# Ledger of designs, part 17: VHH binders against Protein FAM237B (FAM237B)

Target 1, 88 residues: Protein FAM237B (FAM237B), of Homo sapiens (Human) (a0a1b0gvd1)
Amino acid sequence: DFEFQKGVLASISPGITKDIDLQCWKACSLTLIDLKELKIEHNVDAFWNFMLFLQKSQRPGHYNVFLNIAQDFWDMYVDCLLSRSHGM
Short names: E, the ipSAE of ESMFold2; O, the ipSAE of OpenDDE; V2, 0.75 times the mean of E and O plus 0.25 times the DockQ between their complexes.

## First folded at step 15 (VHH; framework vhh_8k46_1)

Design r4 (from q3 with T58K T108K; at its last look DockQ between E and O 0.60; V2 from the best seeds 0.68)
Fold by OpenDDE, look of step 15:
Order: sequence, then structure tokens, then C-alpha cells
Structure r4 (fold): chain B 88 residues (1-88), chain A 121 residues (1-121)
Amino acid sequence: as target 1 above (88 residues)
Amino acid sequence: AVQLQASGGGFVQPGGSLRLSCAASGFTFDDYWMGWFRQAPGKEREFVSYISYSGGSKYYEDSVKGRFTISRDNSKNTVYLQMNSLRAEDTATYYCAADRMTWSGTYKDYWGQGTQVTVSS
């Protein structure tokens, strides 16, 4: 559910209101599972469920981790969009 | 029994440096993220830094970014916090923590004993 996923990210990026590029969205989600060493299922839904977990957690530091990963996702996603727009 | 033994705290002047260490035992060290937290008198315990299982991912509270560096040596079951350019507001008891970063409902964490860091002129 991409609307759910966008909702999770909406807290840090107002730009998410636009239509998403499915390919970039999936690729970035999966890449971050590896880069951030997340021990979750290697799929997009698992990534965003984990992100929601961090976002809603009362554990100190989890929200910081959420923000960090969310920012990296957004940066990576934007770069992906730009690259595709230029035919790269 | 799980143990997280922190050391390296002390008294330093502003601009000084300290290196904290936390030796872990009683659990599978590389199955946990390791973190540092701190608590100043009269304040709530706050997040300082996290490091992922193998050290590939690091996280910092905004006020310590660029000054503090977290690292770990899984062969020694130890996590470190290099603290540079220390400020008076860094004065706190620092705590080491282990955090199994899962959302599956089996979340688990451990806390160690604190080590005092005092930054004062």
C-alpha cells in the first residue's frame, strides 16, 4: 500500500504528495534495507512497516533512526527520479 | 547474566576529549545494535548514538554530530564513543545499551551501568 507508505514519509517530506515512481520507490526501499543493516524481510512492505515501528516507538533514539533513514530514502529517491528523467 | 560495563568517563575542560568504552557479555553481541545514552541531573535520559550490527550504519543526536563518533569491535564485544570538542552541556552520566532492532514483536534491550562525564572549566 503505497498510500500508507507515503503517509509514513509525509511527516518529513511534503513533496511526497506527488505521484510516486514505483521503480525508484521500490529500489530505494530495498537498497536501504541492506545499507542500514535492517534485519527484516527483504521487501518494500517490510521496510515501511519497520519505518512505522521506529516512528511510533517510545524508545529513545528510534525516532532519530527513523528520521535518518527517511532522509536518506528521500535523497536517494530524488536522485533516482532525476537520473531517470535524464535517461540515465 | 547480561552485563554492559561502561568506562572512560571523567573530568575534562571544554574543548577536551574522552573515549568511552562499553564491554558486553552474556548475550550475542553482533545480534544487537549498540547505543549510547546520557542523563544529566534533573533531565530525562536522552539518545546520543546508535551503531548497527556490524558498524555499517551510525546515528547521532543532532547536538553531538561532528563531535562524537560511535564504533564497535565485535571481536571484543565492545562499543566505543569518541567524544571530541566537549561542551559543558555534554555533562551527564553516559549509559551503554544493547538494542535488538526488530519490529516483529520480539524487541529486546539491555542497559548498562553509567559512567560520569563532567565538562567544566
Scores: ipSAE 0.834, ipTM 0.928, lowest interface PAE 0.5, mean pLDDT 93
Fold by ESMFold2, look of step 15:
Parts: structure tokens; sequence; C-alpha cells
Structure r4 (fold): chain B 88 residues (1-88), chain A 121 residues (1-121)
């Protein structure tokens, strides 16, 4: 699962594409700032800059934190997509 | 001056429990993630656990998941590690650390003195 999730996360970014639901992307990003109580600006770019910081960090434990937050984001994002695709 | 003072280590048998404490002073405790790290003789220091500013998020290295629990009391500037079901491979010096968790390009972490945990019969 980590390889798939990392591949998906590396492929997903804010932008114009038919494969990305920008509303779900924004909502999940902002929600995680609140849920994880991150001390960053409350916007999508700040969230992903923080994620990139964790991913590139060589400090012990930062990659573990990155993977855990990335998994939470993916789970929320998929749930958001499923909810919108059913139209319910 | 910044101080992080870890305590609560000792000798235990396999399957036993210990609770580590780390009292902090000299910085704004609430602005830092707190972590536990360990180093066995001849090995590199490894990550054990992190806890976010308010304790809303907790993170564990895979080998300790389900056995160790991190917590913090911001009113006492103290972070804890409850260690259950201890194994011989948990033998190490345990260190607490404070990490601002920022990308700013200015990074300053603080490290405490270690406390020895020895698990053997």
Amino acid sequence: as target 1 above (88 residues)
Amino acid sequence: AVQLQASGGGFVQPGGSLRLSCAASGFTFDDYWMGWFRQAPGKEREFVSYISYSGGSKYYEDSVKGRFTISRDNSKNTVYLQMNSLRAEDTATYYCAADRMTWSGTYKDYWGQGTQVTVSS
C-alpha cells in the first residue's frame, strides 16, 4: 500500500485535470491542518509545503509522520470522491 | 538555558513495563512537538515516538506500535513514554527531544540527557 499511496500522492497536485477533484483536494488538505493542529498558514499550498518538508527531511521520525498524514489524506480524499460520485 | 531531563529508566525483565518522563524548561513547551528516541550500543539513534503540540497526533516506529504510548501534560511541561511488553531489543539509552516541526530554514531542536532502559533476565 505504501508504494501505491506514495505514487498517487506524487501524481496528485493542485491543477487543471479531469482526474483530480479540486474541491475534495482542498477540503481534505484544510481539514488535516485543523485535525493535526499544524502551526502553518491555513491554505492548501502551506499544507503541501509542510508535507514536502517532512518528506525531504532527514531528521529521524519525519518520514514516519509524513507517511501517516499522507495515508489519512488519501483515506479522506477517496471517501470524498466516492461521496460525490454517488450523488447522494 | 534549555533543559530536557529524562527519568524513569531501569532494569526490567522481558514482558515488564516502565514509564519514562521528560521534564522541559527554558522554552515554550506548547510550541514544540515532543519525541522519544533511543540508541543501543554500536547502533545509530532511532526514532521511537512523536507527539504533536496539543497531543492530538501521536506517531510510533513500527517495532513499538501497540506496546508503547506517548503522552504529554502541557501544564507540567512534561512528556511521557509508557513502555509495556518490553523485550531485550528495547534495551537502549532513551532520549527526549523537542522539535518545532517547521520548514522555515531556521531549525533548532533540543535534546535531553538519556535514561538507560535495560531489559534482560
Scores: ipSAE 0.571, ipTM 0.803, lowest interface PAE 1.4, mean pLDDT 83
ESMFold2 (binder alone), look of step 15: mean pLDDT 80; pTM 0.797

Design r5 (from q6 with G35A E61A; at its last look DockQ between E and O 0.67; V2 from the best seeds 0.66)
Fold by OpenDDE, look of step 15:
Structure r5 (fold): chain B 88 residues (1-88), chain A 121 residues (1-121)
Amino acid sequence: as target 1 above (88 residues)
Amino acid sequence: AVQLQASGGGFVQPGGSLRLSCAASGFTFDDYWMAWFRQAPGKEREFVSYISYSGGSKYYADSVKGRFTISRDNSKNTVYLQMNSLRAEDTATYYCAADRMEWSGKYTDYWGQGTQVTVSS
């Protein structure tokens, strides 16, 4: 559900209103599971459910983690888009 | 029994540096994210930094970014907090914590004793 996922990320990136590149979106989501050492199922839905968990958590620091991962996702996603647009 | 023993606190002038250490025992250290929190008198305990299982990912509160560095040595079951360019507002009791950071719907965290950091001219 990309609309749900966009909703999670919308709080930090207004650019999410654009059409999603499915390939880049999935690739970045899965990559961050490993890079951020998240102990979740290795799929896109699990990643964004975890992101929502962090975003809504009342535990101190979880929102900071959310923001960090969200920013990294956006950076990676943009880079992926640019690379694909240039044929790379 | 789970233990988190923090050390390295003290009195320092503004602009100075301190390095905190937290020695952990009684649990599988590398299965947990480690964290530092702090609490100033009359204020709520606040997040300072997280570090992931192997140290590959680090997170900081905005107020300490660029000044504080979290690290860990899993062979020593120890997490560190290098604090540079200290400010008066960094004065607080600093606490070490352990968290598995798993999305299971259950929170299991451990807290250690605090170490006092006082930044004053």
Scores: ipSAE 0.751, ipTM 0.898, lowest interface PAE 0.6, mean pLDDT 93
Fold by ESMFold2, look of step 15:
Structure r5 (fold): chain B 88 residues (1-88), chain A 121 residues (1-121)
Amino acid sequence: as target 1 above (88 residues)
Amino acid sequence: AVQLQASGGGFVQPGGSLRLSCAASGFTFDDYWMAWFRQAPGKEREFVSYISYSGGSKYYADSVKGRFTISRDNSKNTVYLQMNSLRAEDTATYYCAADRMEWSGKYTDYWGQGTQVTVSS
């Protein structure tokens, strides 16, 4: 499940080997469906299948979209981890 | 009956501005991401910008970031490209395209006739 999803990001972040915070991973995935207006089912698997579609697309514009969404996901995910570890 | 009509091209001096428009008909405009591409003679067609269904997200090629702005007006079935700080290398035919952004393997559903942009002293 998460190995598949990490595999999609491996080309951008080769060091994805630590334990995944499932709540942050799910929340960031679902939030990006809304923020990027993706017309897909509102679930984590659908998001990452869409990301794989963009990554494997032969159109160069799709790969640029993939890279931008992947970077946004990573930035949001890291922020989520930090806010959960530093809350009062 | 699908049409994408790009317009607003022309001659402009370096540092100048142009606004391109692309009017769409014959399909449900709101169901598509809209895009701009460009092609200079002897070169391959290059991605310029994408905009999501309602305009909530926008994407740019590195070569145009900070100079070009994509927008859309779904009430007019029109996508725009505001081009500022134009340079000689921006000289090209500019094309608009409609893209459903679906897994079905459709990469770009419709392409328009281009409009010429010439940046020259």
Scores: ipSAE 0.563, ipTM 0.792, lowest interface PAE 1.4, mean pLDDT 85
ESMFold2 (binder alone), look of step 15: mean pLDDT 79; pTM 0.789

Design r6 (from q6 with G56S S57N; at its last look DockQ between E and O 0.53; V2 from the best seeds 0.69)
Fold by OpenDDE, look of step 15:
Structure r6 (fold): chain B 88 residues (1-88), chain A 121 residues (1-121)
Amino acid sequence: as target 1 above (88 residues)
Amino acid sequence: AVQLQASGGGFVQPGGSLRLSCAASGFTFDDYWMGWFRQAPGKEREFVSYISYSGSNKYYEDSVKGRFTISRDNSKNTVYLQMNSLRAEDTATYYCAADRMEWSGKYTDYWGQGTQVTVSS
C-alpha cells in the first residue's frame, strides 16, 4: 500500500503527498534494508512495516532510529529523483 | 548465562570525559545491536545510543550528538561509549543493552548492570 507508506514518511516530510517516483521509492527502500542492516524481509512492504513499528514503538530509542532511517530515505530518494531528471 | 558487564563510570567535572565499556557474554554478540541507556534519579530510563551489528550504523539521542561516540569491537564482544564534553545533566546510571532489532515486536533482549556517571563541579 503506497498510500500507507507515504503516511509513515509524512511525519518528517509533509510534502510527500505529491506524486511519487515508484522506481526511486522502491529502490531506496530496498537499499536501506541492507545499508541499515535491518533483519526483515527484503521487500518494500517489509521495510515500511518495520518503519511503522519503530515509529509507533514505545521503546526508548526506536523513534530515534526511525527518524534517522526516514531522513536517510528522504535524502536518498531526492538524490534518485535528481539523478533521473538529469538523465543519469 | 547472558552477561553484560559495564564499567568506566565515575566522577568528573563538567567538560570532562569518560569512556564506558560493556563486555558481553553468553550470546552471539554480532547478532545484536548494542545500545546505551541512562537513568537519572527520579526520571525514566532514556535512550542514549545504538550501534548496529557491524558497527556501520550509529544512532544517538539529540542531547548527546557530537559529544558521545558509540563503538563496538566484535572480536572482543565489547561495546563502548566515549563521552566527551560532559555536562551536569549527563549524570545518571548508564546501562548497556543488547537488541536484535527484529520485526517481531521485540525490544532490547538483554540488560546489563548499571554504571554510575556523575558530572559535578
Scores: ipSAE 0.813, ipTM 0.916, lowest interface PAE 0.5, mean pLDDT 93
Fold by ESMFold2, look of step 16:
Structure r6 (fold): chain B 88 residues (1-88), chain A 121 residues (1-121)
Amino acid sequence: as target 1 above (88 residues)
Amino acid sequence: AVQLQASGGGFVQPGGSLRLSCAASGFTFDDYWMGWFRQAPGKEREFVSYISYSGSNKYYEDSVKGRFTISRDNSKNTVYLQMNSLRAEDTATYYCAADRMEWSGKYTDYWGQGTQVTVSS
């Protein structure tokens, strides 16, 4: 999952832990279901199954949508990590 | 019967602008993402742009980003493509398409007939 995302995403901050932050991962996944108007169940597994569907789809344009949503996810995820590491 | 009628194509000089329209009937327009695709002679059909159900999310192929703008009017069952800063490489037949954006089959749900765009000096 994470290595897959690193292969297509712009950047990961070197100062952020290498382990996945489950709170940020879940929050960003669920938020994108709403922001992107996805017609899927509102849970993390459904989001990533939809992302896999777009990635493997042979319908024209789906791969471009996949890449754009993946980039938005990583931008949001990195912001979430930074916000939590500095405290509230 | 499902219809997707694309229009607004024509001849234009490099740097010019055109606005394509695609009028839809025979299905619930609001339940579909709408897309624009193009095919030049001797080439494969390529993705140009997609727009989500409400119009709040828009996607573009890299070569048209910043020059083309997709929009939709759900009250008129119509999707648009505003094409600015046109180049010779944009010459193609442009097609609109509808896609539920849900996992199902191998095929895009509906395709329209194309409209010709020719960019020539």
Scores: ipSAE 0.721, ipTM 0.875, lowest interface PAE 0.9, mean pLDDT 85
ESMFold2, look of step 15: ipSAE 0.694; ipTM 0.871
ESMFold2 (binder alone), look of step 15: mean pLDDT 79; pTM 0.790
ESMFold2 (binder alone), look of step 16: mean pLDDT 79; pTM 0.794
OpenDDE, look of step 16: ipSAE 0.763; ipTM 0.902

## First folded at step 16 (VHH; framework vhh_8k46_1)

Design t1 (from r6 with N57Y; at its last look DockQ between E and O 0.04; V2 from the best seeds 0.00; counts 0 for: pae E 2.2 > 2, placed apart)
Fold by OpenDDE, look of step 16:
Structure t1 (fold): chain B 88 residues (1-88), chain A 121 residues (1-121)
Amino acid sequence: as target 1 above (88 residues)
Amino acid sequence: AVQLQASGGGFVQPGGSLRLSCAASGFTFDDYWMGWFRQAPGKEREFVSYISYSGSYKYYEDSVKGRFTISRDNSKNTVYLQMNSLRAEDTATYYCAADRMEWSGKYTDYWGQGTQVTVSS
């Protein structure tokens, strides 16, 4: 659920406790599965479970990958919000 | 100290072109969305264009689509606005701004000084 997903991003996005635009959140999550060519189920929960895995992994490089994907998600999500707010 | 120094404004005839520049300093440029706004006499300041952190995403108000192009060079801490096919209604003072994005929306953290654009025959 979204509370779980918020928890994953809380460390890098303090504003995650604010209201989420569900449409943008879902769309960006699914889009990143494709763009990053992630070998996971094509659903929002799978994406964030994968993100949690990377975040908590002790393997070198995983956290960097997490940060990279998380930043891309944030950029896309904010972009989505901006586009909608301006009627675009 | 934070600075947003705009330049490139001037007088042009309808159909002419101008290129605005906004040089930023005093903050981490690539952590901000950059935008252009304008304010005509007796009107409220209005959104013109935004560009995302890397420049991958660009947004424009309807009235300038197809005529204006926003871009940025993060190595130069500069945002640009190429304005083509200028119209009289584009006459305004143009402002650049740096926005920090959050879950709740955007915050315009810094505003530059205005540069005047006058389109008249």
Scores: ipSAE 0.229, ipTM 0.614, lowest interface PAE 2.0, mean pLDDT 90
Fold by ESMFold2, look of step 16:
Structure t1 (fold): chain B 88 residues (1-88), chain A 121 residues (1-121)
Amino acid sequence: as target 1 above (88 residues)
Amino acid sequence: AVQLQASGGGFVQPGGSLRLSCAASGFTFDDYWMGWFRQAPGKEREFVSYISYSGSYKYYEDSVKGRFTISRDNSKNTVYLQMNSLRAEDTATYYCAADRMEWSGKYTDYWGQGTQVTVSS
């Protein structure tokens, strides 16, 4: 679930498993379903199951797509963290 | 029957441009990501680019990023690859593919006939 989700992305960004902001994590996951036009259930678990599917796929191009979406997630997540740190 | 008809290949000098087209029929085009792949003699087929269902998201292999542009016209059931700043290393047979981009335990991917691109002085 949440540990599974962190595991999928940890292979790209080892530091992502520290001090997770659940609000940012959920928001970014759901937003990417729409932005990438993924035809999956609109929930966080479905997003990360799809990410695992791409990561484990041996079809040409799927790993490249995984890396691109993972990078976009990381960028959005960091921006979300910075936004929540404003004014404190 | 499903058909993917790639065209637009040819001979071009380094630095030149080509535009590949792939016309699709026999399936619901809008339900598929479309992709371009290439295979040079003696090498494995490699990923070049993918484009999402509506064209809102595009992915490129690093070696072609900034030089190649994928696009699609869903009203014409056609995907395109604009290739600029061509290099000798881009010489290959180029294939278009349709990918449902869904995990279902059974894949319904389709592959087109290749079109030859040769970049030579």
Scores: ipSAE 0.443, ipTM 0.727, lowest interface PAE 2.2, mean pLDDT 85
ESMFold2 (binder alone), look of step 16: mean pLDDT 79; pTM 0.791

Design t2 (from r6 with N57D; at its last look DockQ between E and O 0.81; V2 from the best seeds 0.76)
Fold by OpenDDE, look of step 16:
Structure t2 (fold): chain B 88 residues (1-88), chain A 121 residues (1-121)
Amino acid sequence: as target 1 above (88 residues)
Amino acid sequence: AVQLQASGGGFVQPGGSLRLSCAASGFTFDDYWMGWFRQAPGKEREFVSYISYSGSDKYYEDSVKGRFTISRDNSKNTVYLQMNSLRAEDTATYYCAADRMEWSGKYTDYWGQGTQVTVSS
């Protein structure tokens, strides 16, 4: 559910209220599973469920990890949008 | 039994350096993220740094970015924290922790005993 996923990211990216590019969204989510060495199912839903877990966790450090991954996602997503717009 | 044995703490002047080590045993080391945390007197324990399973990804609290470096040697079951350009505000008891970073509903976190770091002129 993309609305759920937007909700998770909304805390750091107000611009997420815009329509998302599904291809970029999926690609970035999956890429980050690998880059961040997340032990989760390799699918978009699992990534964002994990992100929610980190966001809501009361363990010190988890929210910091959430913010870091969320920022990386947003940067990658924007870069993906720009690349697609330029035919790259 | 699970053990996380930290060492390397001590007294240093501002601008000095220390290298903390944490030797782990009793669990599969490379199945856990390793982290460093610190607690100053009268303060809450706070996040300092995390390192992923293989060491390919690292996270830092903003206040230590550029000064601290976390690393791990899975062949030695050890995680390190190189602390450079130390400040008085870095004074705290430092703790090593292991976290599987799995959303399974079961917490598998381990904490070691603290090592004291004191930065003072």
Scores: ipSAE 0.829, ipTM 0.925, lowest interface PAE 0.6, mean pLDDT 93
Fold by ESMFold2, look of step 16:
Structure t2 (fold): chain B 88 residues (1-88), chain A 121 residues (1-121)
Amino acid sequence: as target 1 above (88 residues)
Amino acid sequence: AVQLQASGGGFVQPGGSLRLSCAASGFTFDDYWMGWFRQAPGKEREFVSYISYSGSDKYYEDSVKGRFTISRDNSKNTVYLQMNSLRAEDTATYYCAADRMEWSGKYTDYWGQGTQVTVSS
């Protein structure tokens, strides 16, 4: 669920709004599955379920991994938004 | 049976180096992230480093970044931790762990026995 996905990022970036670009969101989510070689289904919901798992895990180190992947996602997403504004 | 055996600990001077090894058996090594953790007396176990399945991604606790390097050799079922520029605060028992890194809760993680690292003053 998209509201769930936004909630994960809101814990790191309080500026998230209703104007989220769904194409950039989907593309960045799927790209990270490939880049990080995650053993999950190749879809957006699976990626964000994995992110929640890391965020809520009690195992030391999972939160460190979560923060790093979330930062990578944010950087890619912002770049995607900028490219779409310049491409028009 | 699953076994994770950490070795390479010892006594070292501040500024010195050690290389830890963790040999794995009893599970499909390539299907797990491998990690290093440490515990000093009277403290909770803390994260040191993780490495992804192929070794393409590496993660570090902030206090060890630039000093420690994690690596793995999947042909030998072994994960390593190169520890450089050691400090007194690095003194701890170091443990390796295997982590499926799966949301489903379907798989059990594995922990090894520790190896002692003591940085003498």
Scores: ipSAE 0.656, ipTM 0.860, lowest interface PAE 1.1, mean pLDDT 87
ESMFold2 (binder alone), look of step 16: mean pLDDT 79; pTM 0.789

Design t3 (from r6 with K106T; at its last look DockQ between E and O 0.67; V2 from the best seeds 0.70)
Fold by OpenDDE, look of step 16:
Structure t3 (fold): chain B 88 residues (1-88), chain A 121 residues (1-121)
Amino acid sequence: as target 1 above (88 residues)
Amino acid sequence: AVQLQASGGGFVQPGGSLRLSCAASGFTFDDYWMGWFRQAPGKEREFVSYISYSGSNKYYEDSVKGRFTISRDNSKNTVYLQMNSLRAEDTATYYCAADRMEWSGTYTDYWGQGTQVTVSS
């Protein structure tokens, strides 16, 4: 559910209302599972469920981790869009 | 029994440095993220830093970025916090924590006893 996922990311990027590039979105989500050493199921839904968990957690530090991962996701996603637009 | 033993606290002047250590036992160390937290008198305990299982990912509270560095040695079951350019506002009791960042339905965290850090001229 991309609308759900966009909702999670909307807290840090209001511009997420744009149409999602499905390929870039999925690729970045899966890549970050590995890069961030997340012990979750290796699928897009699991990533964003985990992101929601961090976002809503009352434990100090979890929101900081959420913000960090979310920012990396956005940067990676934008780079993916740009690369595709240039035929890379 | 689970133990997190912090050390390295003390008195320093502003601009000084301290290195905290936390020795862990009683659990599988490399299955946990390790973190540092701090609590000043009359304040709530606040996040300082997290480090991932292998040490590849580090997270910091904004006020300590560029000054504090978290690290870990899994062979020694120890997590460290190098604190440079210390400020009076860094004065607090610092706590070490172990945190399983898993999405498995089971969540486990451990807390150690605090070590006092006092930054004063």
Scores: ipSAE 0.766, ipTM 0.900, lowest interface PAE 0.6, mean pLDDT 92
Fold by ESMFold2, look of step 16:
Structure t3 (fold): chain B 88 residues (1-88), chain A 121 residues (1-121)
Amino acid sequence: as target 1 above (88 residues)
Amino acid sequence: AVQLQASGGGFVQPGGSLRLSCAASGFTFDDYWMGWFRQAPGKEREFVSYISYSGSNKYYEDSVKGRFTISRDNSKNTVYLQMNSLRAEDTATYYCAADRMEWSGTYTDYWGQGTQVTVSS
């Protein structure tokens, strides 16, 4: 369900393409499970299911948390891409 | 029985400060995110701030960032909201809430009784 994962992030950063770096994607997803203390299984699908839960929640504040975590993910992901663009 | 008791509201002048407290009982405090919400007359309840289980992650509505600080003390089962540089638009009833932040189970929300904050000259 990688396509829905891209869909969640696309709502924050339109223009995400098929050339996503899977190594960076996995690393950032798993790291955020730990950093944000999420009570979910430690895998990529669980992280993005949680993100969808926050995005679709009608409880006030969940969307704000979603946006914050999504922004952190994007910042980490871009940094990962930049570090790898020099063959690091 | 679950209890969330918010206190510390009052009347302040613009630019003033208040510190809200919310004491919790009847559930495992460490297993919950804690949040502050507010409701002005005729408006829907709106998000103010959240804090994660350990207090490591804090979230704020844009209009309060830099002025409000959320914190928690898990040894005292208490969440706080330090409110600085208060403005007239901060006038509302403030509520604390507990949220498990889990997607794959029945999650339970607990809400406290509100405390009034009034900012006027």
Scores: ipSAE 0.694, ipTM 0.867, lowest interface PAE 1.0, mean pLDDT 87
ESMFold2 (binder alone), look of step 16: mean pLDDT 79; pTM 0.792
ESMFold2, look of step 17: ipSAE 0.663; ipTM 0.852
ESMFold2 (binder alone), look of step 17: mean pLDDT 79; pTM 0.792
OpenDDE, look of step 17: ipSAE 0.759; ipTM 0.901

Design t4 (from r6 with Y107F; at its last look DockQ between E and O 0.69; V2 from the best seeds 0.72)
Fold by OpenDDE, look of step 16:
Structure t4 (fold): chain B 88 residues (1-88), chain A 121 residues (1-121)
Amino acid sequence: as target 1 above (88 residues)
Amino acid sequence: AVQLQASGGGFVQPGGSLRLSCAASGFTFDDYWMGWFRQAPGKEREFVSYISYSGSNKYYEDSVKGRFTISRDNSKNTVYLQMNSLRAEDTATYYCAADRMEWSGKFTDYWGQGTQVTVSS
């Protein structure tokens, strides 16, 4: 559910209401599972469920981790869009 | 039995440095994220830093970025916090924690005893 996923990211990027590139979105989500050493199921839904968990957690530090990963996702996603637009 | 033994706290002047260590035992160290937290008198315990399983990912509270560095040695079951450019507001009891950042329905965390850090002129 991409609408759910966009909702999670909207907390740091209000402009995410635009149409998303599914290929970039999925690729970035999966890549970050590995890069961030997340011990979750290796699929897009698991990534964003974990992100939601961090976002809503009351444990100190989890929100900081959420913000960090969310920012990296956004940067990676934008780079993916730009690369695709240039035929890369 | 799970143990997290922190050390390295003390008294320093503003601008000084300290290095905290936390020795872990009783659990599989590299299966946990390690973290540092701190609590000042009359305040809630706050996040300072996290480090991922291998040490490849580090996270910091904004006020300590650029001044504090978290690291770990999995061969020694130890996590460290290098604290530079210390400020009076860094005064607190510092706590080491182990945290499983898993989305498996099983969440476990361990806390150690605190070590006091006092920054004062």
Scores: ipSAE 0.823, ipTM 0.922, lowest interface PAE 0.5, mean pLDDT 93
Fold by ESMFold2, look of step 16:
Structure t4 (fold): chain B 88 residues (1-88), chain A 121 residues (1-121)
Amino acid sequence: as target 1 above (88 residues)
Amino acid sequence: AVQLQASGGGFVQPGGSLRLSCAASGFTFDDYWMGWFRQAPGKEREFVSYISYSGSNKYYEDSVKGRFTISRDNSKNTVYLQMNSLRAEDTATYYCAADRMEWSGKFTDYWGQGTQVTVSS
């Protein structure tokens, strides 16, 4: 459900959705499940469902966590794109 | 019964430090994120900090970032908040909370009794 996934991240950084690299997207999503110790299924859909949960949550602090993980995803994703563009 | 016992509050001058502790019982501590929240008189309770299950991931409200450090000791079922460079605006009752961090529609949390922090000259 790639359109859903793009929607979650685009809510923070409009324009991200142009020319998405699916390999970088999947790799960064799965890596963050491990790095952030998320207790969810190890798949891309589960990661973005969790991100939406944090984004829409009414519990204080969840939006702060959402923004921090989203920034880490973006930083990793951009690095992935750059490495693939330069053949590194 | 679930209990969260916060302690370590007190009176301190601006620029001073305090260390808060929150001892937990009645639930599987390692399965929960732990958080600190604060409330000044007449204001809404606000988020201060979260810490993930193992303690490897930590999150802070912008106004306390760089001054406060959250930590946990899972062998003692305890979460801590080291507060440095305290300011008058940090004066509040501080509460600890437990959060399972479930993404499905079920949400559970536990709240502790508060400990008072007063920063004044």
Scores: ipSAE 0.697, ipTM 0.869, lowest interface PAE 1.0, mean pLDDT 87
ESMFold2 (binder alone), look of step 16: mean pLDDT 78; pTM 0.784
ESMFold2, look of step 17: ipSAE 0.695; ipTM 0.870
ESMFold2 (binder alone), look of step 17: mean pLDDT 79; pTM 0.786
OpenDDE, look of step 17: ipSAE 0.755; ipTM 0.902

